# Ledger of designs, part 1: VHH binders against Ferredoxin-fold anticodon-binding domain-containing protein 1 (FDXACB1)

No score or structure here was measured in a lab: all are predicted.

Target 1, 94 residues: Ferredoxin-fold anticodon-binding domain-containing protein 1 (FDXACB1), of Homo sapiens (Human) (q9brp7r531to624)
Amino acid sequence: LYPPCYVHDVSFWIDQKKGFDELEFHTVARAVSQDTIISIQFLSRFQHPKTQQVSLCYRLTYQTCDKALTQQQVASMQSQFRKEIQQHLYVIPR
Structure headers, positions and changes below count from the first letter of each chain, unless a header shows other numbers; antibody chains are not in Kabat numbers.
ipSAE, averaged over its two directions, is called F for ESMFold2-Fast, E for ESMFold2 and O for OpenDDE. V2 adds 0.75 times the mean of E and O to 0.25 times the DockQ between the complexes of E and O.
[cut] marks letters that were taken out.
Atom coordinates printed by the task and the answers are left out, and those that the model quotes come from them; centres of patches stay.

## First folded at step 1 (VHH)

Design a01 (framework vhh_8k46_1)
Fold by ESMFold2-Fast, scan of step 1:
Structure a01 (fold): chain B 94 residues (1-94), chain A 124 residues (1-124)
Amino acid sequence: as target 1 above (94 residues)
Amino acid sequence: AVQLQASGGGFVQPGGSLRLSCAASGFTFSSYAMGWFRQAPGKEREFVSAISGSGGSTYYADSVKGRFTISRDNSKNTVYLQMNSLRAEDTATYYCAADYYGEWSLTEDYFDYWGQGTQVTVSS
């Protein structure tokens, strides 16, 4: 009835010296998903107690009425998204 | 205790190749993202490459893309860095690091750990 909706979380360590560019993160998400990501929700921030390294966790929701999304297509987009954010935002996946 | 043992460094001429290895013990290796960092004399420690716990995702610093390849063998608890087309600018001490993937525990056993490093010298 409703178009299929797929939810994926992404967690990663940020580079605290370079900082984290959330606007670029959103831009990459839109580009990789062909605008099928309808929401990005910040879930949590974790700081390692001794190393002080910071990890962020975001929830991404994929949905579109214009074409049928399959689990395989979303998995492919999510994989590419993880690769692109590592490349452009200097983050390490968790 | 967590242990990371880096090896494979040495002396090589420009254009040469080296393969670094980092053997891990004391933790569930596949649950940790693994990374390589380097520190050249007089410079800050910089990121080189990283690989996710499953090996499904890799990242490279722009300075090493197309020349270095990171890989891991979870059955052997080892991460590797294949370094090709080495340049004088790659001269540094290379460090292996482990960070707990997907665990939010504050226990000491899940801390970010560094190996003792292995020296790579590229000189003509």
Scores: ipSAE 0.000, ipTM 0.111, lowest interface PAE 15.2, mean pLDDT 78

Design a02 (framework vhh_8k46_1)
Fold by ESMFold2-Fast, scan of step 1:
Structure a02 (fold): chain B 94 residues (1-94), chain A 121 residues (1-121)
Amino acid sequence: as target 1 above (94 residues)
Amino acid sequence: AVQLQASGGGFVQPGGSLRLSCAASGFTFSDYYMGWFRQAPGKEREFVSAISWSGGSTYYADSVKGRFTISRDNSKNTVYLQMNSLRAEDTATYYCAAEDYWGSTYEFDYWGQGTQVTVSS
């Protein structure tokens, strides 16, 4: 089968005192997506020249053949993911 | 009718262990996120742990990481919470809840009756 594939990027400012827990980031992504995220790719690290705040950007790919997966469902999961990482990883979504 | 029956609570000393069970019926269990929540007297309900429909992903509140383990048995329509190294602050009524596979907000659709856990010397 050729199930639909959805790609979403997420970028956020990290908390420099607490740091960034990448393992937890992956755990949250899988939990929120109910295991429909098949790939998480690091894209870039950016440091603001004046504020010196650090931002990270990741690409998330959603796909599953077990159940129908729609664009609206993926958008909902991505929205919830942005909320969860803000609360759980002390990051500020961009 | 949808039913969620939590059990396994009781009295335990600090450092002890308990295993909670939640038996589900009336829906396709393997299609639902399952979660555990708790509420201490005079406080808001708080998230404890969740497990994906397949069991492939688990999520924990920071206060319980490394001490609690969530698991599920889809053949028995049951979700479990293994609680180790219990502390006085874990004292609460524990609730299990279910959310549809495509509900991604952790706003659980179905709630069970709670089971009381008391950790004291």
Scores: ipSAE 0.000, ipTM 0.109, lowest interface PAE 17.9, mean pLDDT 80

Design a03 (framework vhh_6qgx_2)
Fold by ESMFold2-Fast, scan of step 1:
Formats: C-alpha cells, sequence, structure tokens
Structure a03 (fold): chain B 94 residues (1-94), chain A 123 residues (1-123)
C-alpha cells in the first residue's frame, strides 16, 4: 500500500586539506538515486585518536511513489553513490 | 583471494633513489591503513612508514624522516614508497602491509602482507 522505504547509512573519511563540500554531497546523492532519496541526515563525526583523520556518517532514506523501487535497485544506487563521492568529494568510504 | 604485491626493489648506489610500489589485487583497500616494513639481514622486521585512509596523514620511523615519502593512489589501489638519499643501512627486504582499522608500528597487528621486495644499497 504505502511505497516501501529503504534506509542506508554511508560513512567516509574526508580530506581535511581540501575540506568537505556538503552541498555537492547532496547534489551527487540526488543525481545518482534519480531523485528517490527523500532525506539525508547527518548522524556523526568521528576523529581517529592517532591519525586525526575525520570520518562523517550520513543516513539516506530512499522512497518513491512514481515507480516500483526494490532493495536491489537501492543497493545498486547506493554502490554507485559511494563511487561518485570518492571522485567528486575526495572522500574514502569506510 | 586478495593479495598485496610489492615491486620496484633493486640494487642502487648510496645517495641514489628507488620507488617501491604495492598493488592490491582483488578488492580495493581504500579504507585500510597501509604501511611499509623492512627486515635487514639478521634483524627483525621494523616499521618504516604508514599512511592513513585518506592519504592526509603519514608516519615515519626516525631514520627515514625527510628521505622517504609514502603515498597512495586510491583509483589504482596502490601504495608507493619513494626512497631518496639511500644509505647502506637501508639495505633490507621491504614489505607492504594493510590493516582494516588503524596503522600500527608492530608487525603482528597487520592482517595482510606482501611477499617482500629486496633493496640493496652499495656504499
Amino acid sequence: as target 1 above (94 residues)
Amino acid sequence: QVQLVESGGGLVQAGGSLRLSCAASGRTFSSYAMAWFRRAPGKEREFVAAISWSGGSTFYTDSVKGRFTISRDHAKNTVSLQMNSLRPEDTAVYYCAADSEYYWETPSEYDYWGQGTRVTVSA
């Protein structure tokens, strides 16, 4: 009845010298998901005690009323999103 | 199965340079901490250098600081060690290592190891 909702978290290490472009992160997420991501929530920031490297964690919610959306399709979109953010945001998924 | 493979070792004169490469075959190690260790004849394996997941932080043993540079290429799934101003005391077999969480200066903490590549520096 209600369109299925899929929730996926993504965590990654940022390049602190280049900084993190959150606006570009949102842009890439919506493009790769073909506008099926309805929310992006910041969850946490972690700094490694020895290396001082910073990782960020976001929660992505996928849902659409316009077409069928399967777990397999969402998994594929999420995988492509991880690859795209590496290239465009200089981050390393963990 | 995933393997780490070193290359670039060889014979070089004191004061010369060599570049070692470590290639991961199979899955990518972009989220792993990567390190180089070496073992000189008759000695135990010692820490040389390590690089963080992003490549933004590097760590070196005192004897190589300013002479060696560790770097990584996430697109190629490789880690490199540029060795400049080589000394006879740098003669050793060099090993690439990977750990899923943190860099370590202790060999026993690492999950993955290469086979080693030999570096000989002549006086």
Scores: ipSAE 0.000, ipTM 0.060, lowest interface PAE 24.2, mean pLDDT 81

Design a04 (framework vhh_6qgx_2)
Fold by ESMFold2-Fast, scan of step 1:
Structure a04 (fold): chain B 94 residues (1-94), chain A 125 residues (1-125)
Amino acid sequence: as target 1 above (94 residues)
Amino acid sequence: QVQLVESGGGLVQAGGSLRLSCAASGFTFSSYDMAWFRRAPGKEREFVAAISGSGDSTFYTDSVKGRFTISRDHAKNTVSLQMNSLRPEDTAVYYCAARDYWEGSYYTPEEFDYWGQGTRVTVSA
């Protein structure tokens, strides 16, 4: 009855020379999730004090009333999303 | 401000199972590697298992591979260690630890800045 809501955090190291394209990040998230991601929240930016590498963390909320969305389906979409952002945004998942 | 609180320790017979939990607070949980270490009486801290901030990468010491499973729940800010097929040599105080991805190639105690108080696990023969 109540559509289930699934929350997943994703953290990754960015390529500081190429920069991070947040608009493309949102585009990939929408495509991979079949538009079931209803919210993307920026949580934090971490810079390693010695290596100077930068990591970003986002919270993704999955929900839809159009279809029965399962934990396994969300896990599969999250796995694909992680792979797609590596290829398209040159990030390395944490 | 950073706090790690372990629970779930106890006495169990060989071949039994036990689940340890670590509740984390005071930091952005998904930005930190989490690990379990153990220390038997009179011995040094030994690495047991680790999980990356994202939860996608896990690493285990050879003696627990296939028996222990580390996992994390970002919504609850917890990291868990499911211990199956327990052996007497698994008897130790188990510690939860956190680090912010230090430069080390190995999981040594010196690379972890935040530690819990420990929870005691005793496996009887």
Scores: ipSAE 0.000, ipTM 0.142, lowest interface PAE 14.6, mean pLDDT 80

Design a05 (framework vhh_8k46_1)
Fold by ESMFold2-Fast, scan of step 1:
Structure a05 (fold): chain B 94 residues (1-94), chain A 121 residues (1-121)
Amino acid sequence: as target 1 above (94 residues)
Amino acid sequence: AVQLQASGGGFVQPGGSLRLSCAASGFTFDDYAMGWFRQAPGKEREFVSAISGSGGYTYYADSVKGRFTISRDNSKNTVYLQMNSLRAEDTATYYCAKGEYWYDSSGFDYWGQGTQVTVSS
């Protein structure tokens, strides 16, 4: 058997004046998940026609065989990740 | 200019407690991670603890987990380190640090002046 795999998408509005640092996004994801995020895939970019605000969407895959990984632990990590990217990367989750 | 003023150090017996404070100025305090580092005589500077800009996440070196607590008051531009169950090995000059991120010690790029902590019988 393969260890359980959990997939979560995250979408957020970026701050176009400060820019979006994708490297830092990956670093925060790795730290918050204790290295259980094995994949981050860019899905889409959307620009609002009226406000010109830009939103990005990424898919995160959690998986590990080194320790037990539960749906509740992943949900907690994902929630913390959403909070940290708001403060660190100046984004607003959708 | 960025300024970090650490205070609260002193002399304590093993098992004692101290609370360190760091007053920050010259930058938007809640936009940055804050941390504590220490350096004992003849040794390299080592990471102690970090806190995110929001205060929502903290990170501790294994040597201090369960004994030290980091916190911040963004309304006062101050970060704190509560040190309990102090050991002789905790003797060092403690430095307050400012960084871009809390989750790794490499995120810190500015250190203020230190405050001396001596744990001895």
Scores: ipSAE 0.000, ipTM 0.132, lowest interface PAE 14.8, mean pLDDT 84

Design a06 (framework vhh_6fv0_2)
Fold by ESMFold2-Fast, scan of step 1:
Structure a06 (fold): chain B 94 residues (1-94), chain A 120 residues (1-120)
Amino acid sequence: as target 1 above (94 residues)
Amino acid sequence: QVQLQESGGGLVQPGGSLRLSCAASGFTFSSYWMYWVRQAPEKGLEWVSTISSSGSTIYYKDSVKGRFTVSRDNAKNTLYLQMNSLKPEDAAQYYCARDYWGEDYYFDYRGQGTQVTVSS
């Protein structure tokens, strides 16, 4: 079959002194998506010129072979993921 | 001119309470999501809480859940943070920040901050 593939980018400001736990980021992504996220790609690092805050941008690809994903399901998972990373990774969504 | 002015910080003992205020001017306050963020000495900026434009959607950092309450009064253009059961780890400079719907920036404005010190 040809399961649908959905791509969503997520950007957020990190806590530079605590650092960013990329392993925890992947763990949260897997848990929230019920393992439908097949790829997480780092896209960019940006430092705000005035605040000196650092933001990271990642691309998330959702796909599964054994069940069809809807746009609504993926949007819901992405929204939950944004909430969970705020709580667990000391980040501010952008 | 957009302005955000924090107040209400001070010295408090562990277990004490403080109420922070952020007075906003120069923009339509009721149209923006607002944030509380903090920075302790030698640490980076930490997100604390988020509140939607209407006040109906609220998020908290895990370590402050049940102790801090964010609220807003759109008629008074004021954002609040009620802090209860304060811990030494809550000591920081607290800032309010305005959300931005733009492409590159999360904060387009941040206030001067108000200092919270927790010691006995």
Scores: ipSAE 0.000, ipTM 0.130, lowest interface PAE 15.6, mean pLDDT 79

Design a07 (framework vhh_8fcz_2)
Fold by ESMFold2-Fast, scan of step 1:
Structure a07 (fold): chain B 94 residues (1-94), chain A 120 residues (1-120)
Amino acid sequence: as target 1 above (94 residues)
Amino acid sequence: QVQLVESGGGLVQPGGSLRLSCAASGFTFSDYAMNWVRQPPGKGLEWVSGISGSGGSTTYADSVEGRFTIIRDNDKKMVYLQMTSLKTEDTAVYYCTRDEWYGSEYFDYEGQGTQVTVSS
């Protein structure tokens, strides 16, 4: 009756010299998920006190009314998303 | 039990090269980003380099970029740090560290590290 909703967090170290392109992050998320990601929420920015590395954390919500979304499909999309952001945004997934 | 064992340190002259190794056990190695951090005598920890679980992304501290290369061999469960053009300022104990999945902001530190001394 109601479409299932799946929530996944992603955290990663950014390359502070190249910067982080949030617009490209959204573009990759939309493409990989076949537009099933309905929400991307920034959760936190962490800077390591000793090393000064910066990590970002985002929450992704998957949902669609047009077709059945399974946990396996979402897990596969999330795995591909981690791979794609690594290649396109020069980040290191945590 | 998670274990990380560093090796390959030693005494080297300025301009020399060393290759550090880190042997990992007790976890699914390819699922974790790995880092090299160092602690010079009398100073705090300094992050040196990082590599993603797949090896597809690497990043370096400004002080070592162009001189050091981080690589991993997931089949052997090894992380390496190839160091070239070594400077006296590179003298430190070097540790390999595992990044934490979801929720942890800190690296896992295991073992005593490996001592690198650069002197003339």
Scores: ipSAE 0.006, ipTM 0.256, lowest interface PAE 10.5, mean pLDDT 81

Design a08 (framework vhh_7b2m_4)
Fold by ESMFold2-Fast, scan of step 1:
Structure a08 (fold): chain B 94 residues (1-94), chain A 119 residues (1-119)
Amino acid sequence: as target 1 above (94 residues)
Amino acid sequence: EVQLVESGGGLVQAGGSLRLSCAASGSIFSIYAVGWYRQAPGKQRVVVASITSGGSTKYSNSVKGRFTISRDNAKNTVYLQMNSLKPEDTAVYYCAAEYDWGSYEMDYWGQGTQVTVSS
C-alpha cells in the first residue's frame, strides 16, 4: 500500500577553506537519486580536537511511487552520490 | 525523529514583505532553539535569526529592525516576518533546530525555501 522507504546516512570531512555549499549538496542528492530522495536531515557536526577537521553527517530518505525502488538501486544511487559530492563539494567521505 | 518543513518563500519586489513558516514535528522537547539561516548561491550558510524555547530572540546585524522571529507553541511553528526586503536578501532560507548544548552533537535542518527579491 505504501511504497518502501530506505534510509542511508552519509558522513564526510569538509574543506573549511572552501566552505561547504549545502544547497549544492541538496541539488546533487536529488539529481543522483532521480528525485527519489524525499528528505535530507542534518544529524551532526564533529570537529576533531587535534586536526581541527570538521565532518558532517546527513540522513537521506529514499521513497517513490513512480517506479519500483529496490535496496540495490538505492545502494547504487548512494554510491554515486558519495562520488559526486567529492567532485562538486570538495569533501572526503568517511 | 524531528522533521522541519519550511514554507512561505516566493518572489517579491524590493520593499515588500514575506512571512516564512517552519513547522516542527516529532520529538520537539529536546529542542533548545530554532534558527533561520540563509544561503545565497556559491556562499556558506549564515544565521539570520533565532528564538529559544523560552522566547529569547537574536538577529544578525543585516536584518535587525526589518525581520521578526516568533513562535506559536500550540502549532509547533516558528515564523520569520520579513519586512522592507532588499535584493541582497535573496537566498534559500533554512530552518534549523538546535538541541540542548550539553547533551547532543545533532541538529535538524529543513529542506529550505527560496526567497527572491527583485529590484
Scores: ipSAE 0.000, ipTM 0.056, lowest interface PAE 20.8, mean pLDDT 78

Design a09 (framework vhh_7yz9_2)
Fold by ESMFold2-Fast, scan of step 1:
Structure a09 (fold): chain B 94 residues (1-94), chain A 119 residues (1-119)
Amino acid sequence: as target 1 above (94 residues)
Amino acid sequence: QWQLVESGGGLVQAGGSLRLSCTASGFTFSDYAMGWYRQTAGNEREWVAFIYSGGSTTYADSVKGRFTISRDNAKNTVYLQMNSLKPEDTAVYYCARDEYWGDTYFDYWGQGTPVTVSS
């Protein structure tokens, strides 16, 4: 049958002075997931009415036919991804 | 049913320190981002600091390096440690809960605690 597919959303506040590097975001996602992220979809841009801070939301789809991919492994990768983007992209995960 | 109660405000001399507290009830505190805002007479409330459910923090440029936001989920309390206070920090300080539903942003405010910094 088709390999299992896991969907996770990630939301974060960007640093508007430094900007957001979407290309680096994709690079980090693929590296942390060991290329099991097959799709990254932009969902929304939100501006906080009081702070004027901008938040972006992306949907990540994990799937591989090369090996068994478990929900626990995906959760671990997603957690590491949130830490890596905070460090390298100057974003604050929501 | 929800409530936010601020405390810790008062009169302090420039260069001094104060610690504000906000105790929450009526919701699962650990699930929400919490923030501090301030307002002077005749002006809109301005953001001061935010702490997210995961522990990440962000600060307005005017307070960065002087103020520290923290939380204690066991006590349903968020704190604002204010150091090196300036007369321009004089305001009523408000605690707020951050919530999103779809594209709608809701903020829930407490009643405020006044802070006066004398020169």
Scores: ipSAE 0.006, ipTM 0.250, lowest interface PAE 9.7, mean pLDDT 81

Design a10 (framework vhh_8k46_1)
Fold by ESMFold2-Fast, scan of step 1:
Structure a10 (fold): chain B 94 residues (1-94), chain A 122 residues (1-122)
Amino acid sequence: as target 1 above (94 residues)
Amino acid sequence: AVQLQASGGGFVQPGGSLRLSCAASGFTFSSYEMGWFRQAPGKEREFVSAISGSGDYTYYADSVKGRFTISRDNSKNTVYLQMNSLRAEDTATYYCAKDYDFWSGYEEFDYWGQGTQVTVSS
């Protein structure tokens, strides 16, 4: 099978009182994607000059040689991932 | 139609180097992630490396990290794989791939290109 790679960025505001748990972020990504996320890269940290709110941006690469992945499956996983990180990591997706 | 033409394979001794090239056509090259995959005889196809459309971000399988370098030239519609410190276990047919085109589906086998054979032996 032809195993395509799908790249999606996710940006979100963190809760500065609770902090950001990167290990839990990776755990949620693995669970939601059924282990099809092969790479998670930190891209940037932005701090708003007036509000002092902090946002993080990560790049996620979905790919597997074991089974076929479609754009729709990845889009569904990405949508679920946004919901899960809101609930488990106390972040607000951008 | 999407076309990918991989080249640059050959015979090398352990510890040697090869540079693979993949010439792409039929799509807006800079808008898509490109990758390299390999398949050894009797084994499943495995991911080797990928590069973002901009070229700013790269990904590597653990087995090749530190030895292989992926790069691209968007002005030439070409992706490259620089392979250093080659090992016998790197022997495989190497394929370049474009991320899934929703409208084309998996059945367009020309997405894999012709493949290029790399043999590492003494």
Scores: ipSAE 0.000, ipTM 0.085, lowest interface PAE 18.9, mean pLDDT 78

Design a11 (framework vhh_6qgx_2; at its last look DockQ between E and O 0.32; V2 from the best seeds 0.00; counts 0 for: pae E 11.1 > 2)
Fold by ESMFold2-Fast, scan of step 1:
Structure a11 (fold): chain B 94 residues (1-94), chain A 125 residues (1-125)
Amino acid sequence: as target 1 above (94 residues)
Amino acid sequence: QVQLVESGGGLVQAGGSLRLSCAASGFTFDYYAMAWFRRAPGKEREFVAAISSSGDSTFYTDSVKGRFTISRDHAKNTVSLQMNSLRPEDTAVYYCAADEYDFWSGYSQSEYDYWGQGTRVTVSA
């Protein structure tokens, strides 16, 4: 009855010289997931005490009733999303 | 009781392959980045490869890119280094290391909390 819901967290180190473009992050998420990501929730910001490097953590929720959505499809989209953000946002997934 | 135990070292001919394994115990493995370092006779310790705590990111020194592959198995608390197309200059003692805070390329990669005792790799011509 209810469409399946898949939750994935992603955490990554940002590039301190280039900064982090949150709008581009959302754009990439929508494109890679074919608009099946219904929620992107900021969870935390961590700063390394010695190096001052910053890590961000987001929660992504995948859900759609328009087409079949499987765990394998979501895993594939999440894997591609991690590759895309590394290339376009200069982040390093943790 | 934190322990990192390396295995898989040995003697191999140039062009051959070896797989090194590191078994971790006494800490929450899934929270730690894992790395391999090596020290050749008469040289200082150098970085070889690292894998993030989640397994999503890997980093390699230029001399091993395309030849070595680092991976981790969360169910077994192990990190492995698959070494292909070995060269005599890969001869070294290989060390497993763990870092609580993870790492990032461009900053100190030697900030590791725990170290193994090493496993010897000899590549002959």
Scores: ipSAE 0.012, ipTM 0.354, lowest interface PAE 7.6, mean pLDDT 82
Fold by OpenDDE, look of step 2:
Structure a11 (fold): chain B 94 residues (1-94), chain A 125 residues (1-125)
Amino acid sequence: as target 1 above (94 residues)
Amino acid sequence: QVQLVESGGGLVQAGGSLRLSCAASGFTFDYYAMAWFRRAPGKEREFVAAISSSGDSTFYTDSVKGRFTISRDHAKNTVSLQMNSLRPEDTAVYYCAADEYDFWSGYSQSEYDYWGQGTRVTVSA
């Protein structure tokens, strides 16, 4: 038996003037998730056809073997992650 | 057939509260950012509040920050605007709007693809 795996996608608008710090993105993800994120995968880049603004989408996979991890816990961490990236990276979660 | 139907408008005294609701149909609600705009008498329509498709992000015009709260219910395909501490200057027709591509600068009317017919809010002194 394997521990449960939870997958969540996150999409956010970036500030093209400020740029997107992908390394910091990963750092924040690990911190908020308390190292339960085992994978962060870039999925897509989208440019708004009207505003020309850019959004990125990442897939986060949560899994841990040393403690219980529930869907609710992951959802909470995901929510916190969205808040943190907004504050630290100046992105806007979609 | 896309439809946005606002409700909850009415007459209220200054300092009072109202909760506006917008029922969405005819499109994939979960993929759209939703917003409220308002048009006061003799003025142009202006941005009030917006909420991202996921609901994780909200934006407000400065004049309503701390007083208005935008929320959405994915199960019911609704977006709401809780308006507290209402002021006479909040008097306007409030419009619900949907943006297929979500928003960054939700202030621009041109970003929004669908619009409701509006609901009138009147705040008396």
Scores: ipSAE 0.028, ipTM 0.381, lowest interface PAE 3.6, mean pLDDT 89
Fold by ESMFold2, look of step 2:
Structure a11 (fold): chain B 94 residues (1-94), chain A 125 residues (1-125)
Amino acid sequence: as target 1 above (94 residues)
Amino acid sequence: QVQLVESGGGLVQAGGSLRLSCAASGFTFDYYAMAWFRRAPGKEREFVAAISSSGDSTFYTDSVKGRFTISRDHAKNTVSLQMNSLRPEDTAVYYCAADEYDFWSGYSQSEYDYWGQGTRVTVSA
């Protein structure tokens, strides 16, 4: 029987002058989830038509093979991940 | 024409609660960060709370953290400020503001392009 997968999207405004460090984004995702995030897919880039602010959206898939992962645990990891990217990557979650 | 209209102000006893509302029109609400500022008698406007365009990020000045909650309703194009445990120091005219971008912080009033006319909140002892 396959372990459950949980899919959550994250989108955020980037600091165009500081740039977006995608490698650090992946590093933070691994650290916060203790490698529970098994897939990170870029979904879209949105540029606000008036302000020119840029938002990125990624899809995160959470899964483990060992112990049952609950929706509540995943929601907690997702919440912590959103906090950590804000602190370390200078992004603002949408 | 961009329009922000505040409502819900009034007189309330210290320790009480009040909910302010701001109706927005004339722009694509979903793209804008929203904020509340206030002006106490004899003072300049100061930042109270802000919410990102998606509603996922909120910011508060220290004196209101844990007491005030900002929220937004994309279906009704409104932003609200739930004010609990009110104190006499919260007495002010409260203003709704909109910013076309929602980067890092909304603390400075110079970041906001559009403003409402304000709603008065008076907290009595």
Scores: ipSAE 0.000, ipTM 0.177, lowest interface PAE 11.1, mean pLDDT 82
ESMFold2 (binder alone), look of step 2: mean pLDDT 84; pTM 0.866

Design a12 (framework vhh_7b2m_4)
Fold by ESMFold2-Fast, scan of step 1:
Structure a12 (fold): chain B 94 residues (1-94), chain A 120 residues (1-120)
Amino acid sequence: as target 1 above (94 residues)
Amino acid sequence: EVQLVESGGGLVQAGGSLRLSCAASGFTFSDYYVGWYRQAPGKQRVVVASIYSGGDTKYSNSVKGRFTISRDNAKNTVYLQMNSLKPEDTAVYYCATEYYDSSGWYEDYWGQGTQVTVSS
């Protein structure tokens, strides 16, 4: 009855000199997912004690009633999303 | 198979210069913190220079102003330029990196070391 819901976490190291543009992160998520991402939740911030590098973790929820969504389609969108944020946001996906 | 290989060590007179190289195989340095460490005869291993993924560098007080750490990600190599060498710089020099993933998994990689000897 309800369309299937897929949840994927994404973690990445940020470039502390460039900063992290959360608005651009949301823009890339909408574009790559063809607006099938209905929720983006910040989960955690981790700072490495020795290197002082910062990683962020977000949870993305994919769902739509306008078209069929399969696990394979979501996996492909998630893969493309990792590639796009690396290119546009100066982050290193983990 | 992850390996770090140091090169460029040798014998040099006080006031001279050496450039050490640390080449990585089996992984890429762009994902990692890298440090240069040294161990002098009868002493504990200490850090002398560090470079972070973002390019920031840190130096021990003993080498600040004389040593420069740099990274060439295209060559997967980290360098230590050593100028104005002193006899007290005599040591085996090691490069090392630490890796953490989002699950908290940790792995430590060390090179085998390269000997630097500075004659007075």
Scores: ipSAE 0.000, ipTM 0.092, lowest interface PAE 15.3, mean pLDDT 79

Design a13 (framework vhh_7yz9_2)
Fold by ESMFold2-Fast, scan of step 1:
Structure a13 (fold): chain B 94 residues (1-94), chain A 118 residues (1-118)
Amino acid sequence: as target 1 above (94 residues)
Amino acid sequence: QWQLVESGGGLVQAGGSLRLSCTASGSIFSEYAMGWYRQTAGNEREWVAFITSGGDTTYADSVKGRFTISRDNAKNTVYLQMNSLKPEDTAVYYCAAYDEWLGEFDYWGQGTPVTVSS
């Protein structure tokens, strides 16, 4: 009876000169998912051993009672979110 | 369910040794790069060691010469041999599986605590 819950991780390289705006990250996630993302959890900061580039990893949980939420819809939202964060946060998705 | 399970943590005196193990379920382990990270209370996770799918290793400066990362693809296991332990090595140690072609962390373990006394 509980609505389906979908969990997706997103990892991306940050622009260390521009910094990372976590508030904007949450805003983009909310907009792209039509408010179906109920949780965003910071998982890790990774520094590539050879390139020294820094990436961040977040876990996104999708769930809603208001709409029929399918795995395909979540995949589409996740794909769009990956594109939108490039424009708004100066990041490169991994 | 595909998951990473760490073991081998515990209490050890300064100068001692521990070997951490991380075992993965599933048949694609050999295609993943594997890493060890550690975290102390209130701090971000710190990279410790990394081993590629091809077996190349890299280490954080703080552990070079003391820690050795290795893998056994037949057992779906990655190891961290920790020698000459220092109180500063006290942390919760995490195993991570990294898809180096896609550039993504796919899996993380729950962590295993290591306490070094002196």
Scores: ipSAE 0.000, ipTM 0.095, lowest interface PAE 14.2, mean pLDDT 77

